# Ledger of designs, part 25: VH-VL binders against q89xp2

Target 1, 226 residues: q89xp2
Amino acid sequence: MTSPCKHGDRPPGRHDLVFVSPAGWRAMLDARDDLAADSLLARWPKMRWPTIRRRALPHEATGVALGLPLPPSAGKKRVALLVEIDHVASVARPPSLQQARAYAPRNWWPTLDRLDGLALRHSVDARVYGSLAWQSLTGLDYVTGRSDLDVLFEFRSETDIDRFVADVAAIETSAPMRLDGELMSADGAAVNWREVHGGASELLVKSIERVVLLDRHQFISGATGS

## First folded at step 6 (VH-VL)

Design b21 (framework fv_polzastobart)
Fold by ESMFold2-Fast, scan of step 6:
Structure b21 (fold): chain C 226 residues (1-226), chain A 123 residues (1-123), chain B 107 residues (1-107)
Amino acid sequence: as target 1 above (226 residues)
Amino acid sequence: QITLKESGPTLVKPTQTLTLTCTFSGFSLSYSGMGVSWIRQPPGKALEWLASIDWDDDKYNNPSLKSRLTVTKDTSKNQVVLTMTNMDPVDTATYYCARGYDEDWYYYGMDVWGQGTLVTVSS
Amino acid sequence: DIQMTQSPSSLSTSVGDRVTITCRASQGISSWLAWYQQKPGKAPKLLIYYASSLQSGVASRFSGSGSGTDFTFTISSLQPEDVATYFCQQAYSFPYTFGQGTKLEIK
């Protein structure tokens, strides 16, 4: 009846999963010889695997900018895609820590469990992106011995940001991997948690619309992205 | 102001090991998406990418030279170090370090380069 | 490895002319391509990133286009200071590879 981005629907944000329709995949493959020649990309729509929402460049403003990372065995390539809004079939949030846990190396499980507990205590919605997310979504080998654990922390107004990032840093000290990730406000503005923990006076804040430097107080107070 | 500067020996004998240090300022290599690359250019020839190290300590070496190359970083000193073993006269080139950056899905190129250092391999 | 082939290898033309340099990748690289200008004795300077995005501070007469395997770099009106060698570079996969370069001279 209506597009996925109709009135009242949540528009795709950073790291959101975007499912492209069969017609949209057909249009992309017909337009791009490089995509059509790739056997893994030909498999993508057949398996009904998602893409990820990315920020659009100025010349991409008329469409929906998407990304698709290929696994390390395929050269760790990142495929940039652009589709018409009518070719977006559905949108989903990134996998939760619980959803991704079964696909993670067993030695990561204590860290994932500690992060899940921490998020619950701080009223934070924690989700995975990056290599673990793609491994959980596709069953393909994205996670290597060098991989980070990438976590998206969506905080609320009641969240004590300084205490939360200090607790994240404490969890990382006993983790078998580097813990990377973003703090995201309700309006979709995100910053690397390590920058906040490091006490930087200015933060590189990322959103679907733009990337800007904002003062720390402005971001934490929730004025950023408004 | 963002700067990078290469340092190391300007003359190396055949079979010796070359060690070059890139010292940078005005950015952190701990920031997600940030990386430093080593590129060389023999006199009058094309640019050749040698190695990169990124924010995640992922190391990438040119496969044609992989067994000879080691790249490391010291985030506290703002330094990236390239080591190349078994130097040969054909390795004579200007060696550059450069900052590379990508944000999510965008390659922003190697936007700031050091001045380069000429390394001559001669007996 | 992805091979990058530039055309032409050299050209000589007049101030005010439109200059076009092409770059072809041996496989699809999406938009993961940058263009650099290198003057004698100097480090390369980034002009265009992500195939078509103009680097901050770079003159608007420079532009890039293309995606997949075929890319074009254009100088809309050649100026004397544009005498340099121009290189394309792919960052789609490791190893990063450069084109052989195009040497641009004024008649």
Scores: ipSAE 0.026, ipTM 0.605, lowest interface PAE 6.0, mean pLDDT 86

Design b22 (framework fv_polzastobart)
Fold by ESMFold2-Fast, scan of step 6:
Structure b22 (fold): chain C 226 residues (1-226), chain A 123 residues (1-123), chain B 107 residues (1-107)
Amino acid sequence: as target 1 above (226 residues)
Amino acid sequence: QITLKESGPTLVKPTQTLTLTCTFSGFSLSYSGMGVSWIRQPPGKALEWLALIDWNDDKYNNPSLKSRLTVTKDTSKNQVVLTMTNMDPVDTATYYCARGYDEDWYYYGMDVWGQGTLVTVSS
Amino acid sequence: DIQMTQSPSSLSTSVGDRVTITCRASQGISSWLAWYQQKPGKAPKLLIYAASSLQSGVASRFSGSGSGTDFTFTISSLQPEDVATYFCQQAYSFPYTFGQGTKLEIK
């Protein structure tokens, strides 16, 4: 179960869910006529649905930068939001594979089950983000016939990253969808698993602070201590 | 340095098919969020977006021209190709390719453009 | 399609003046807007992305603001090299659309 953490427990990381207080929503809607005019966005605080942490732009440095993806029926739009830290009510991790499973197309279930087992064997915490995550959080139709399964793989120092991504690639071979996702170190730095599996000498590494190209060995050594 | 350059015929007869190639360097279309757009500008007029192909081979075409437009990529050659059928004198314009991307939650704009190639449609 | 309307369509002013160009979207586009500068015979150059973020290497006299439907582009102190046509562009939904352009000239 995706459970909210109390405000101030830890700063939100990539793909973490951020719940905005009623006062925060009121301040935001008062400041933004475009948000106040949107009927789905007006429903968001009433349903107590989350937003997601995003990287702050330079002019947003003093606030908490948030994002809100709308479903395809609403034009598949992404809304950028900014709130004061005092208006963050709670933070939660993205849904687990088990939590999201019930909301997924049934033909995705074998792949989800295989990934859950793989993550357990490799000491990886596997979470869902993207379309399936938002469908599971809101009950709205985000997943389409073209949707990827997006998985966040938070690895630990004991994880054999090269073996893990090879096993992910093997699972994708029989999957009914494209299996996308990120490998994330404990400090929140993330890279697309496919880039690691492809043997690229430089990786595009994403964090809350920045996006940079890092030497493959630098990322792996810095993240795992070896 | 990141560069894009358009190439193709500068003169096309009405009803013919236009094929333009965008050759780029200094970046890869394999990076998540990366894309290449085609934009045109008739002499003295506004910019008109035509098509986009992204890192995931997703293709988006301007609905007003959709049946006439095909966009493809060849990642091994660092090329994006635009094909436009049934050319008409009103399609006379400078055609540009441009790198654009949206990553995380932002549109980062089309930050690097080719020099453009003028295509004249005349009999 | 989302229509982008710029105002004014042309502007003549003096070096050192503050220049303001506005752009209006026919529907809400959040911050999914960019501003471009195009000099005669050249390709457009990105100046502002995400409505208000200055592109790397672009002079600090250029700025953008706004959200939703109403956007503003400002040059705080006009320089001779700023003579160009300026375009806004939305990327909130496909097809991407541009404003009609604002031609900026020096008196």
Scores: ipSAE 0.154, ipTM 0.659, lowest interface PAE 4.6, mean pLDDT 87

Design b23 (framework fv_polzastobart)
Fold by ESMFold2-Fast, scan of step 6:
Structure b23 (fold): chain C 226 residues (1-226), chain A 123 residues (1-123), chain B 107 residues (1-107)
Amino acid sequence: as target 1 above (226 residues)
Amino acid sequence: QITLKESGPTLVKPTQTLTLTCTFSGFSLSYSGMGVSWIRQPPGKALEWLALIYWDDDKYNNPSLKSRLTVTKDTSKNQVVLTMTNMDPVDTATYYCARGYDEDYYYYGMDVWGQGTLVTVSS
Amino acid sequence: DIQMTQSPSSLSTSVGDRVTITCRASQGISSWLAWYQQKPGKAPKLLIYAASSLQSGVASRFSGSGSGTDFTFTISSLQPEDVATYFCQQAYSFPYTFGQGTKLEIK
C-alpha cells in the first residue's frame, strides 16, 4: 500500500500519485460532460483512486495538471484533468516493486525480485509506474501480453549509473517482458535508462517543468554531484 | 533541423504491394515517447491516418486497412517502412510520414511532416 | 471510429477579420485534438495541440479552445498568408481521425 503525504508536505513530482478531494471531483465532473458520462470516471472518486501529476501547459499554470489512464478494455484512453490546488487532498509516491508484485503476472515475479535486489545494492529507490502501477492501484486489468514493465529508478549521488544500467540490461535479457523505465535524479530530472545504456551522446531529459536534450556527460555529472 | 522524407515507387499497378520508406534526421526514434505516423490524402480529399510506430516498437494500424498494412522501423538507418498490400485505384493519394511525441497525457500533435510522395495506382 | 465534423466547409472573408472554424467529435475526446494548416501542394503544418496550446513558432493570432465534443479554432486578424485548408484531428482513440477540412479564402 502506498503511504500518502498531506498536500502541504511537498509538491507532487513526476509520476507521483495525487488524490483529488470529493469537491474537486464534483467540480471537474460538473465542468466536463465527457468525463461525467464515463462510468469508470464516475466510480473513480468513490473508490478513492489517484491521478498522477503531469507537466502543466502555459494555459494551465494557475491549476494542478493531472492525468489518469483508463484500462485497455475502455480503449486505453488517457484523461487529462486540471484541478485547483485546494482540491489536492494528498500526494503519495508510486507503488514500490513489492507493493505491485502481487498484481503482476507470475512470470514477472523473478524480474521484479531481481530489480528490487539490484536497487537495494545501488542505493536506488525503485518504483513502478505505467500499466502495472495502475493495475495495483485499482485492481483493474491494465497489464496485457504486450505491456512493458515500467520502473522509476531514483538514484543518489553515490550511484554508479553506468554500472547500474548495465545490470538493468542484464536483468532484461532473461525477462518475459520489455523492461522500460526512467533514471531520476533527486531534483526530478528523468531519462529513459536505455538511452544511457545505449551510449547516446545526447539524452532526452524530462521533468515536471520541461523536456530538453542534454549532453550525456552533463546529465550524469550533475546527477552524481561531480 | 528535424526532417522526414518519403521515398518509394510513384506508380503501382492494381493488386501489387506498395512499400514506402520514411528517412528522418535530427531526432532519434529511440527517445521514449517518439513515434512516426503514416498519413495519406487522396487528391482533393481529407487526410486519412494509416499507421503509427513508437520508439518501443509498439504498432497501431487503421482497422479499415489492418490486414493490408505493416509498419516497421530500422533505428540504425533512421527509417520507418510502410507496406500496403493489394493496391487499388482508390488508394491513389499523396502519402506522408510525420513525427509525433506523446507524454504526460498530452497529445502534442504531429509536429514535423515529410513533403509527401504521390502514389498513383493505375493499370 | 470517432467522426470529426468541421464547419463551415468553406469560408471567404477579408484581411483583418476574425475567423472562427468549429470541429465536433462524435464522442467525448477530452482535449486530445490538434489543428493543422495545409497550403496547396504542401504538407500539413501543426498549429495547435492539446486543443488550446500554440505550437512553437506559430503566430499568436491563431488560437484553439474547447473540450469534450465541441472545439473552436480562431484567427484573430486574418492575414493574406493564412489562405489554406484547416483540419482538426483527434488522438483520443485509434484510429486517429481528421475532419473533412475547412477551405479559407480571402475576398
Scores: ipSAE 0.396, ipTM 0.773, lowest interface PAE 3.3, mean pLDDT 88

Design b24 (framework fv_polzastobart)
Fold by ESMFold2-Fast, scan of step 6:
Structure b24 (fold): chain C 226 residues (1-226), chain A 123 residues (1-123), chain B 107 residues (1-107)
Amino acid sequence: as target 1 above (226 residues)
Amino acid sequence: QITLKESGPTLVKPTQTLTLTCTFSGFSLSYSGMGVSWIRQPPGKALEWLASIYWNDDKYNNPSLKSRLTVTKDTSKNQVVLTMTNMDPVDTATYYCARGYDEDYYYYGMDVWGQGTLVTVSS
Amino acid sequence: DIQMTQSPSSLSTSVGDRVTITCRASQGISSWLAWYQQKPGKAPKLLIYYASSLQSGVASRFSGSGSGTDFTFTISSLQPEDVATYFCQQAYSFPYTFGQGTKLEIK
């Protein structure tokens, strides 16, 4: 139900990093004068920085729909791109909490450390996305005094989700920032952890294929047939 | 079954403060990406975006209105409130609230609008 | 601020005709553009989002195209109920800005 991926465990999901080949970048910049005129976008292929997989619109079904956020100094714009499948060089998971830590404001470190420990206890794989992820990937200034810490929590069948989100909420209580983030199932379906913690009967579930409202029990139990 | 409804005074005197409430149902501002915007339209003129507020309490106000605008939300009540100070006859318009959903690389538009409330500014 | 310019300001045509309205942004906005229909005395209705995506429940005769600075909204076969003012809107950056509107009427 996702675009084919050239050997690599699973198809790219939400927040997964997509590296475009030099030929792919040349094709995109040659086709788009607006992108080629942007000095930061011209640097993107030279620095070997990634893009992110986004859902394809109906008219984009034959290509790979990608995006990248520009830093606040460049207007905090989100650039949508389309590339041919053979121009995808590689795919990677978002940075781990440990990988991103060195790029975070120092006062975020206790929260990152608490989240890392929490994830280990609950059999959750925690990764960063959003501003901190892009700052760690590029070295550019994405994180501001108003930034959220965005964490992707990939849970397993043994994870007690209700207990986990209660513990995330407890960590946020003493955090110097808003702790935003998504719970993601093994099949790539994700929901904001706060919706689960809030007790909503329906959740706004996001995947690389679609955004839908699902019954809370369906998401948590991983009910098939959708 | 998503609805939004504007409420507040229909007549305001010059220099007074306008307070409008948007009450909505069928969605929550707790959903990641959800937001509510305020838009106005003077009689016979174009639409003008005033302000937006999002699930994470991010707020954006139209800079052309020189800090006259404040937007707040009460997620538990499903309400968004717009306050506009120092009203002038030129601010006479139909005021709308509308739902928006912001995702990283897609703009979903303002897909559901309230019916609008006409606010007349005169003595 | 990004200026949105619509053309034409008004258009009168016949049922069954193909209608095109254009919208030009003062700077590149990628695909961050929506089109709205507003009938007299009513709230605007979203027809097209992200430049070319048809809103659920909206008739297939409506379509959008373009990216960057130049955008087109099309009604493939005008129906009587399509009499309205149509607005484009950019969401590439704040403040969000609308075009001046195009008033569509039937001869």
Scores: ipSAE 0.433, ipTM 0.782, lowest interface PAE 3.2, mean pLDDT 88

Design b25 (framework fv_polzastobart)
Fold by ESMFold2-Fast, scan of step 6:
Structure b25 (fold): chain C 226 residues (1-226), chain A 123 residues (1-123), chain B 107 residues (1-107)
Amino acid sequence: as target 1 above (226 residues)
Amino acid sequence: QITLKESGPTLVKPTQTLTLTCTFSGFSLSTSGMGVSWIRQPPGKALEWLALIDWDDDKYNNPSLKSRLTVTKDTSKNQVVLTMTNMDPVDTATYYCARGYDEDWYYYGMDVWGQGTLVTVSS
Amino acid sequence: DIQMTQSPSSLSTSVGDRVTITCRASQGISSWLAWYQQKPGKAPKLLIYAASSLQSGVASRFSGSGSGTDFTFTISSLQPEDVATYFCQQAYDFPYTFGQGTKLEIK
């Protein structure tokens, strides 16, 4: 269960969940016979499961571009969807580490607990995305023996980024899985934590609007104007 | 800046194993969403996708060729290797390697291709 | 496997003409489709990705449209250098599959 963010409380960021209204699902499925024929897609609106925001392609500029990952049992397909803005019912943050813990393999629990403690010490808001997030949201089997743990770390201005990513790397050395994830600034721009730990002077920064190369200083200060 | 080049034997006898190497430069297969595919084209025919290896070392092979295909990578050498067992004259084709890119929601296509290498299978 | 049916198999037209090639997938593939140009003796060249996005460095007369099962590739005004075989390719599911190709010739 994930609580929706109130409209207007914060702009949606990468990995934020988007809930489509029943009317929006009906319009989408009516427009696409291929989607309507998929039994798992038909189940999505009935279960009130979310989608995720993605960057719009040029031809999608008048709508809201969404994505929906299917579980491995359904071919691990990524379905691209498009809805009108008035068919977005609500948005929600990705599940917290605590919410996702109950759905994780038991041997992941020590890593999740260490990450939660680390985030608290560094004034970071840590959430899960990817396979574990979708498993916790739907109850479907997304996590496999090959799955990474994907964590979104939203940092604050007081966060010592270099120290934080060094501590993340230390936790990964004892983890039973690969620890992937992103550092996200308050304005919604994100970079892979491993790139930052590697000491790169330029970072590939992703947002729902664009992908750009920024110098490390610009990313840390929250600037995305290049 | 970005290049791929196929290398390997140009003549193979029936029942032998073909090994082709793709050597690339200007990008890393450790970059999220990056992959290298192998594609072949028999003379005068359509393109046929054979295999892909991704940045996360996930490997995908064309099931029409069954267990005949193996694809591996060596990131330290910037190489991807395709192995195809039990070659037959119908496998005569130009073999290409190509860089592919996706970002979970988008397929960016195979944007850079090697020049191709013609492999002839004859007795 | 997802079958890609490409039409026409060949066409012959004049410089300056609008050229349209279609591709139909046997099941929904969203926007996971690319279009390639292949000249004789050369490797294919990516023209369009994600069904409708023009590859950097490719002439603006080339365009793509469609989603789901039905896709269209268009050359707005044919130039002599456009003589080639054109292929669509889906990447929605493995194995990736190509259309049979459309051979484009000038009269």
Scores: ipSAE 0.238, ipTM 0.679, lowest interface PAE 3.4, mean pLDDT 86

Design b26 (framework fv_polzastobart)
Fold by ESMFold2-Fast, scan of step 6:
Structure b26 (fold): chain C 226 residues (1-226), chain A 123 residues (1-123), chain B 107 residues (1-107)
Amino acid sequence: as target 1 above (226 residues)
Amino acid sequence: QITLKESGPTLVKPTQTLTLTCTFSGFSLSTSGMGVSWIRQPPGKALEWLASIDWNDDKYNNPSLKSRLTVTKDTSKNQVVLTMTNMDPVDTATYYCARGYDEDWYYYGMDVWGQGTLVTVSS
Amino acid sequence: DIQMTQSPSSLSTSVGDRVTITCRASQGISSWLAWYQQKPGKAPKLLIYYASSLQSGVASRFSGSGSGTDFTFTISSLQPEDVATYFCQQAYDFPYTFGQGTKLEIK
């Protein structure tokens, strides 16, 4: 149930969808011959498909760092884009589980339904990213027989994280696919749910600003911030 | 401190199978984005990527070496194993294992390498 | 497979000189390129990742630039310890491929 927001509304967070203006696309394609030569990238603005916000590298600090995955979804074909802030037309949240369901393989439906119910019980906002999200956004073939289901779980202060990840693991045991995903705090810091459940001593915590390795206790207790 | 070390036979006869083990410390293949690659370098020649395995047990093998390559991991022992069948004198090279990781939109390169082990293939 | 072509294959220059090495991909690889330094008898050392990002602990005289098919590696002021072979590597698609290497020597 993703709704577009005007540029300047709530800053885009991790996995948020960014729609670039026609002028922004023209500027990007004119500046890079490699992008203009790719027929799918040349069509992207005509189809009104989004990009995704990514963390900026130091040399990209003056612009908005964006990403665009090319099919097939598995592999290294990810296009890094940089756009001026005034060329961001709108921002939207990733697709909900309900929105993505229609584009998923039928045998994934019971897992999607179980996750939706689980998220509701734990006060978690669950959204799809990765191959299923891009398939639902573009209609292109991103999901393969080897694809993971990628879910973003934005938890609240009242969420019991340990119980939640245990329940996610239980759902995965009967799933026809690997269930990948991130736990995200309200401030945008995200960690893979499996690292939390699996007993990893260090967690790779991702945010729009940076990626850091934190002790499990630091992330769960919120010692590094609210 | 992050370390990787290759171990296995230094001499192999033609047609035999090579098995190399990479033992590492200072990181875990349970951490999202972490992976280990195998790379070889014949004397005086360029580097050639052979195979990679990551935290999610995704395996990638160089197709030019066909079905000769198998890569596996034992996360509890901090080990990654490369198996290469039907060895030939042309496969004489220094074999390296290296840590690599991928985070969202970036591959951060292979940032820590083992010392390498020279494998000679001769009768 | 994506072919990586480096130039020059070798060069000799003086301490303090600016050194430039180029790498060309046979197809667009965005910024999925790394640069490595290899000294005789040693394993490669990562210097630059994602075309232009300096690896932590690496001297600031090293830099990378470019995107798509054309990439440049620069040493702003050559030091004696920089004598080595330098390799580019693409990670855009499997198999990962390396350039043939550039051997750098001091006169």
Scores: ipSAE 0.327, ipTM 0.721, lowest interface PAE 3.2, mean pLDDT 87

Design b27 (framework fv_polzastobart)
Fold by ESMFold2-Fast, scan of step 6:
Structure b27 (fold): chain C 226 residues (1-226), chain A 123 residues (1-123), chain B 107 residues (1-107)
Amino acid sequence: as target 1 above (226 residues)
Amino acid sequence: QITLKESGPTLVKPTQTLTLTCTFSGFSLSTSGMGVSWIRQPPGKALEWLASIYWDDDKYNNPSLKSRLTVTKDTSKNQVVLTMTNMDPVDTATYYCARGYDEDYYYYGMDVWGQGTLVTVSS
Amino acid sequence: DIQMTQSPSSLSTSVGDRVTITCRASQGISSWLAWYQQKPGKAPKLLIYYASSLQSGVASRFSGSGSGTDFTFTISSLQPEDVATYFCQQAYDFPYTFGQGTKLEIK
């Protein structure tokens, strides 16, 4: 289980889980015929399943932009949602590697265990997102034979980023799946770990607010630049 | 500048296999969310989506042409290849490749297209 | 497969007129719809993505609206260079499907 964030804690960031109130779900289903017709979406509020925070389009600036993926058996559809802030009931961090392990294919376990140990050694907080996260949150079948393992690595100032991504690449060499994921600084800015491992001097950095090119040094130091 | 260009035979006989190559520049199919699609258009008719391939090698083929289509990529050469078996005169069309970009919960459309290549199927 | 039906199939009007084209999906597709312009002998050009978002570099007279099953594409003031065939396309589910096209010409 993920730990819910209370009022006054850090605001919801990229990949954080957002739970919508029953009133918020009712408002969304009443306003959207496409959502109301979907039997799985009708179950979402009853099962207390989360959504995730997504980057808002300009016309969505006054609300909270959310999304949820439907499992492959329901067509792998991604559902974009918009709610008012008062319809956000709670926020939680994505599942940890340990929480997600129980829901992963058996042959993924060695990779998950290696990543968990690596994260502990490097002072990194490792979480899962994508297919494995949704499978662990809902119990529905999201993971297929072609799924990536998607990991969010939130690093600290003491983390040796270059050594960390080299070790991630080494783990991927023996993995039964593609290991995708993001390195995230304390301010919520994220970059694909593979770009960092490639030695690029400029990185494509994503945040809840924007996508920008930053100098490698600026990203590692946590500065977004202006 | 972002460009895509189709290449391959312009004349194919019935029952033969068509192989088309899309060569692109200005972007990489290693970029998360990036994909290349194949679309065809018979003369004077509507567009028909054939296949898509994405950065993670995920592939989708039109079920109406089931078993006839194969799409592959060579990221090092910046190429995507479409193979279509058992060609018929009704498959005569202009064939396009196009770049698509999907991020999270939005569809960004197919924003850059090749010029197209007309493939005529006749005996 | 999701069927996309455009209306009208052809339209003839005057420079400066407001042009409206509609597209209907056989099932709900949320906002997963794009609009393309195609001039004779050329590849399609993306104008609108995600039902209502204007593609970078595209003139502001073009707009899109709608969600679910009913979508509208509008040219607020027709210019001579807008003579083309216009197509809608859904990306909610595979296979991606296009409308049959609307041919726009000047009187």
Scores: ipSAE 0.180, ipTM 0.662, lowest interface PAE 4.3, mean pLDDT 87

Design b28 (framework fv_polzastobart)
Fold by ESMFold2-Fast, scan of step 6:
Structure b28 (fold): chain C 226 residues (1-226), chain A 123 residues (1-123), chain B 107 residues (1-107)
Amino acid sequence: as target 1 above (226 residues)
Amino acid sequence: QITLKESGPTLVKPTQTLTLTCTFSGFSLSTSGMGVSWIRQPPGKALEWLALIYWNDDKYNNPSLKSRLTVTKDTSKNQVVLTMTNMDPVDTATYYCARGYDEDYYYYGMDVWGQGTLVTVSS
Amino acid sequence: DIQMTQSPSSLSTSVGDRVTITCRASQGISSWLAWYQQKPGKAPKLLIYAASSLQSGVASRFSGSGSGTDFTFTISSLQPEDVATYFCQQAYDFPYTFGQGTKLEIK
């Protein structure tokens, strides 16, 4: 189970789970008739389900930009929310591979097990996000026959990035699904692992603040000062 | 610099199949959230969205054109291909490809467009 | 399909004037709306994304506002180079849909 931390313990990073207070949900639903009219969104606070942090758009700079995906049965709705900082009740990491395994299709289990072993060998902290994460958090049907497995790989200074992404690519070769995912440095900057594996000299790096092109060496060394 | 360019026949006869290729540079369709759309515009009329293909090969086609549309990509060649069957004079339009980028909760618009290619359907 | 209705269909005004164009969605689309400028014979150019965010490199006289179903696009002081057709576009659901366009001309 994902264990919530108080919002002051650690600022939410990419894909981190953000729990909104009852007062925050009330304020959001009162401000937005479109959200209040959605039956699944109305029950979200009652079920105590999380949101995730997203990058703030320029007009959202004064609040905390959050989002949540509704399951495919409700359409491909990605709901953008904005909440005041005081309405963030707690933050938690996205589910581990082990936590998500029980909610995954059985034919995904060998791939999840291989990724868990790979992460241990390479000093990587592997978490799930996307469809499998939301299915494990809510019990709702997010995973479909077309779903990717989305994995967040937070690497450490001792991680051999080139070797790691080559091993991820090897695992994908025998996987029953597309393996999507991000490599994340300790400072929260992330890049798609497939871009790194492709040998590009410049990478599209995503952070809470923005999306920028960085030199490959700068990303790998963790030098993301702007 | 990011560029996209449409190529294909400029004249098509009724009942024939149209194949258009979008060749791009300055970005990769392997980047998460990246996609390429096809849009058309009949002379003097509004823009009509046709299809979108994402980095993960997810495809969306305008249902008003039914099974006539197919969109594919070749990531290694930086190309996206649109195929439209059973062409009719009403399909005469300028056809554009455009780069779109979105993350799960935002739409960043279609920020870079090709120059467009006029396709005339006439006997 | 989500229908996008623009008003007015055409507009003639003078250099230096404030111009407003509106766009209405047939259902709530949150902020999943973009505005494009199209000059004769050219491809559309993105001006505004996410209803109110100015695209990089676009002049500050352009702005957008609104959420849900009602959206506004504004040019604070019309310049000669702004003569174009302007389109709104929703990306809340597939198929993506455009408004019919607003043709802007100088008197």
Scores: ipSAE 0.123, ipTM 0.648, lowest interface PAE 5.1, mean pLDDT 87

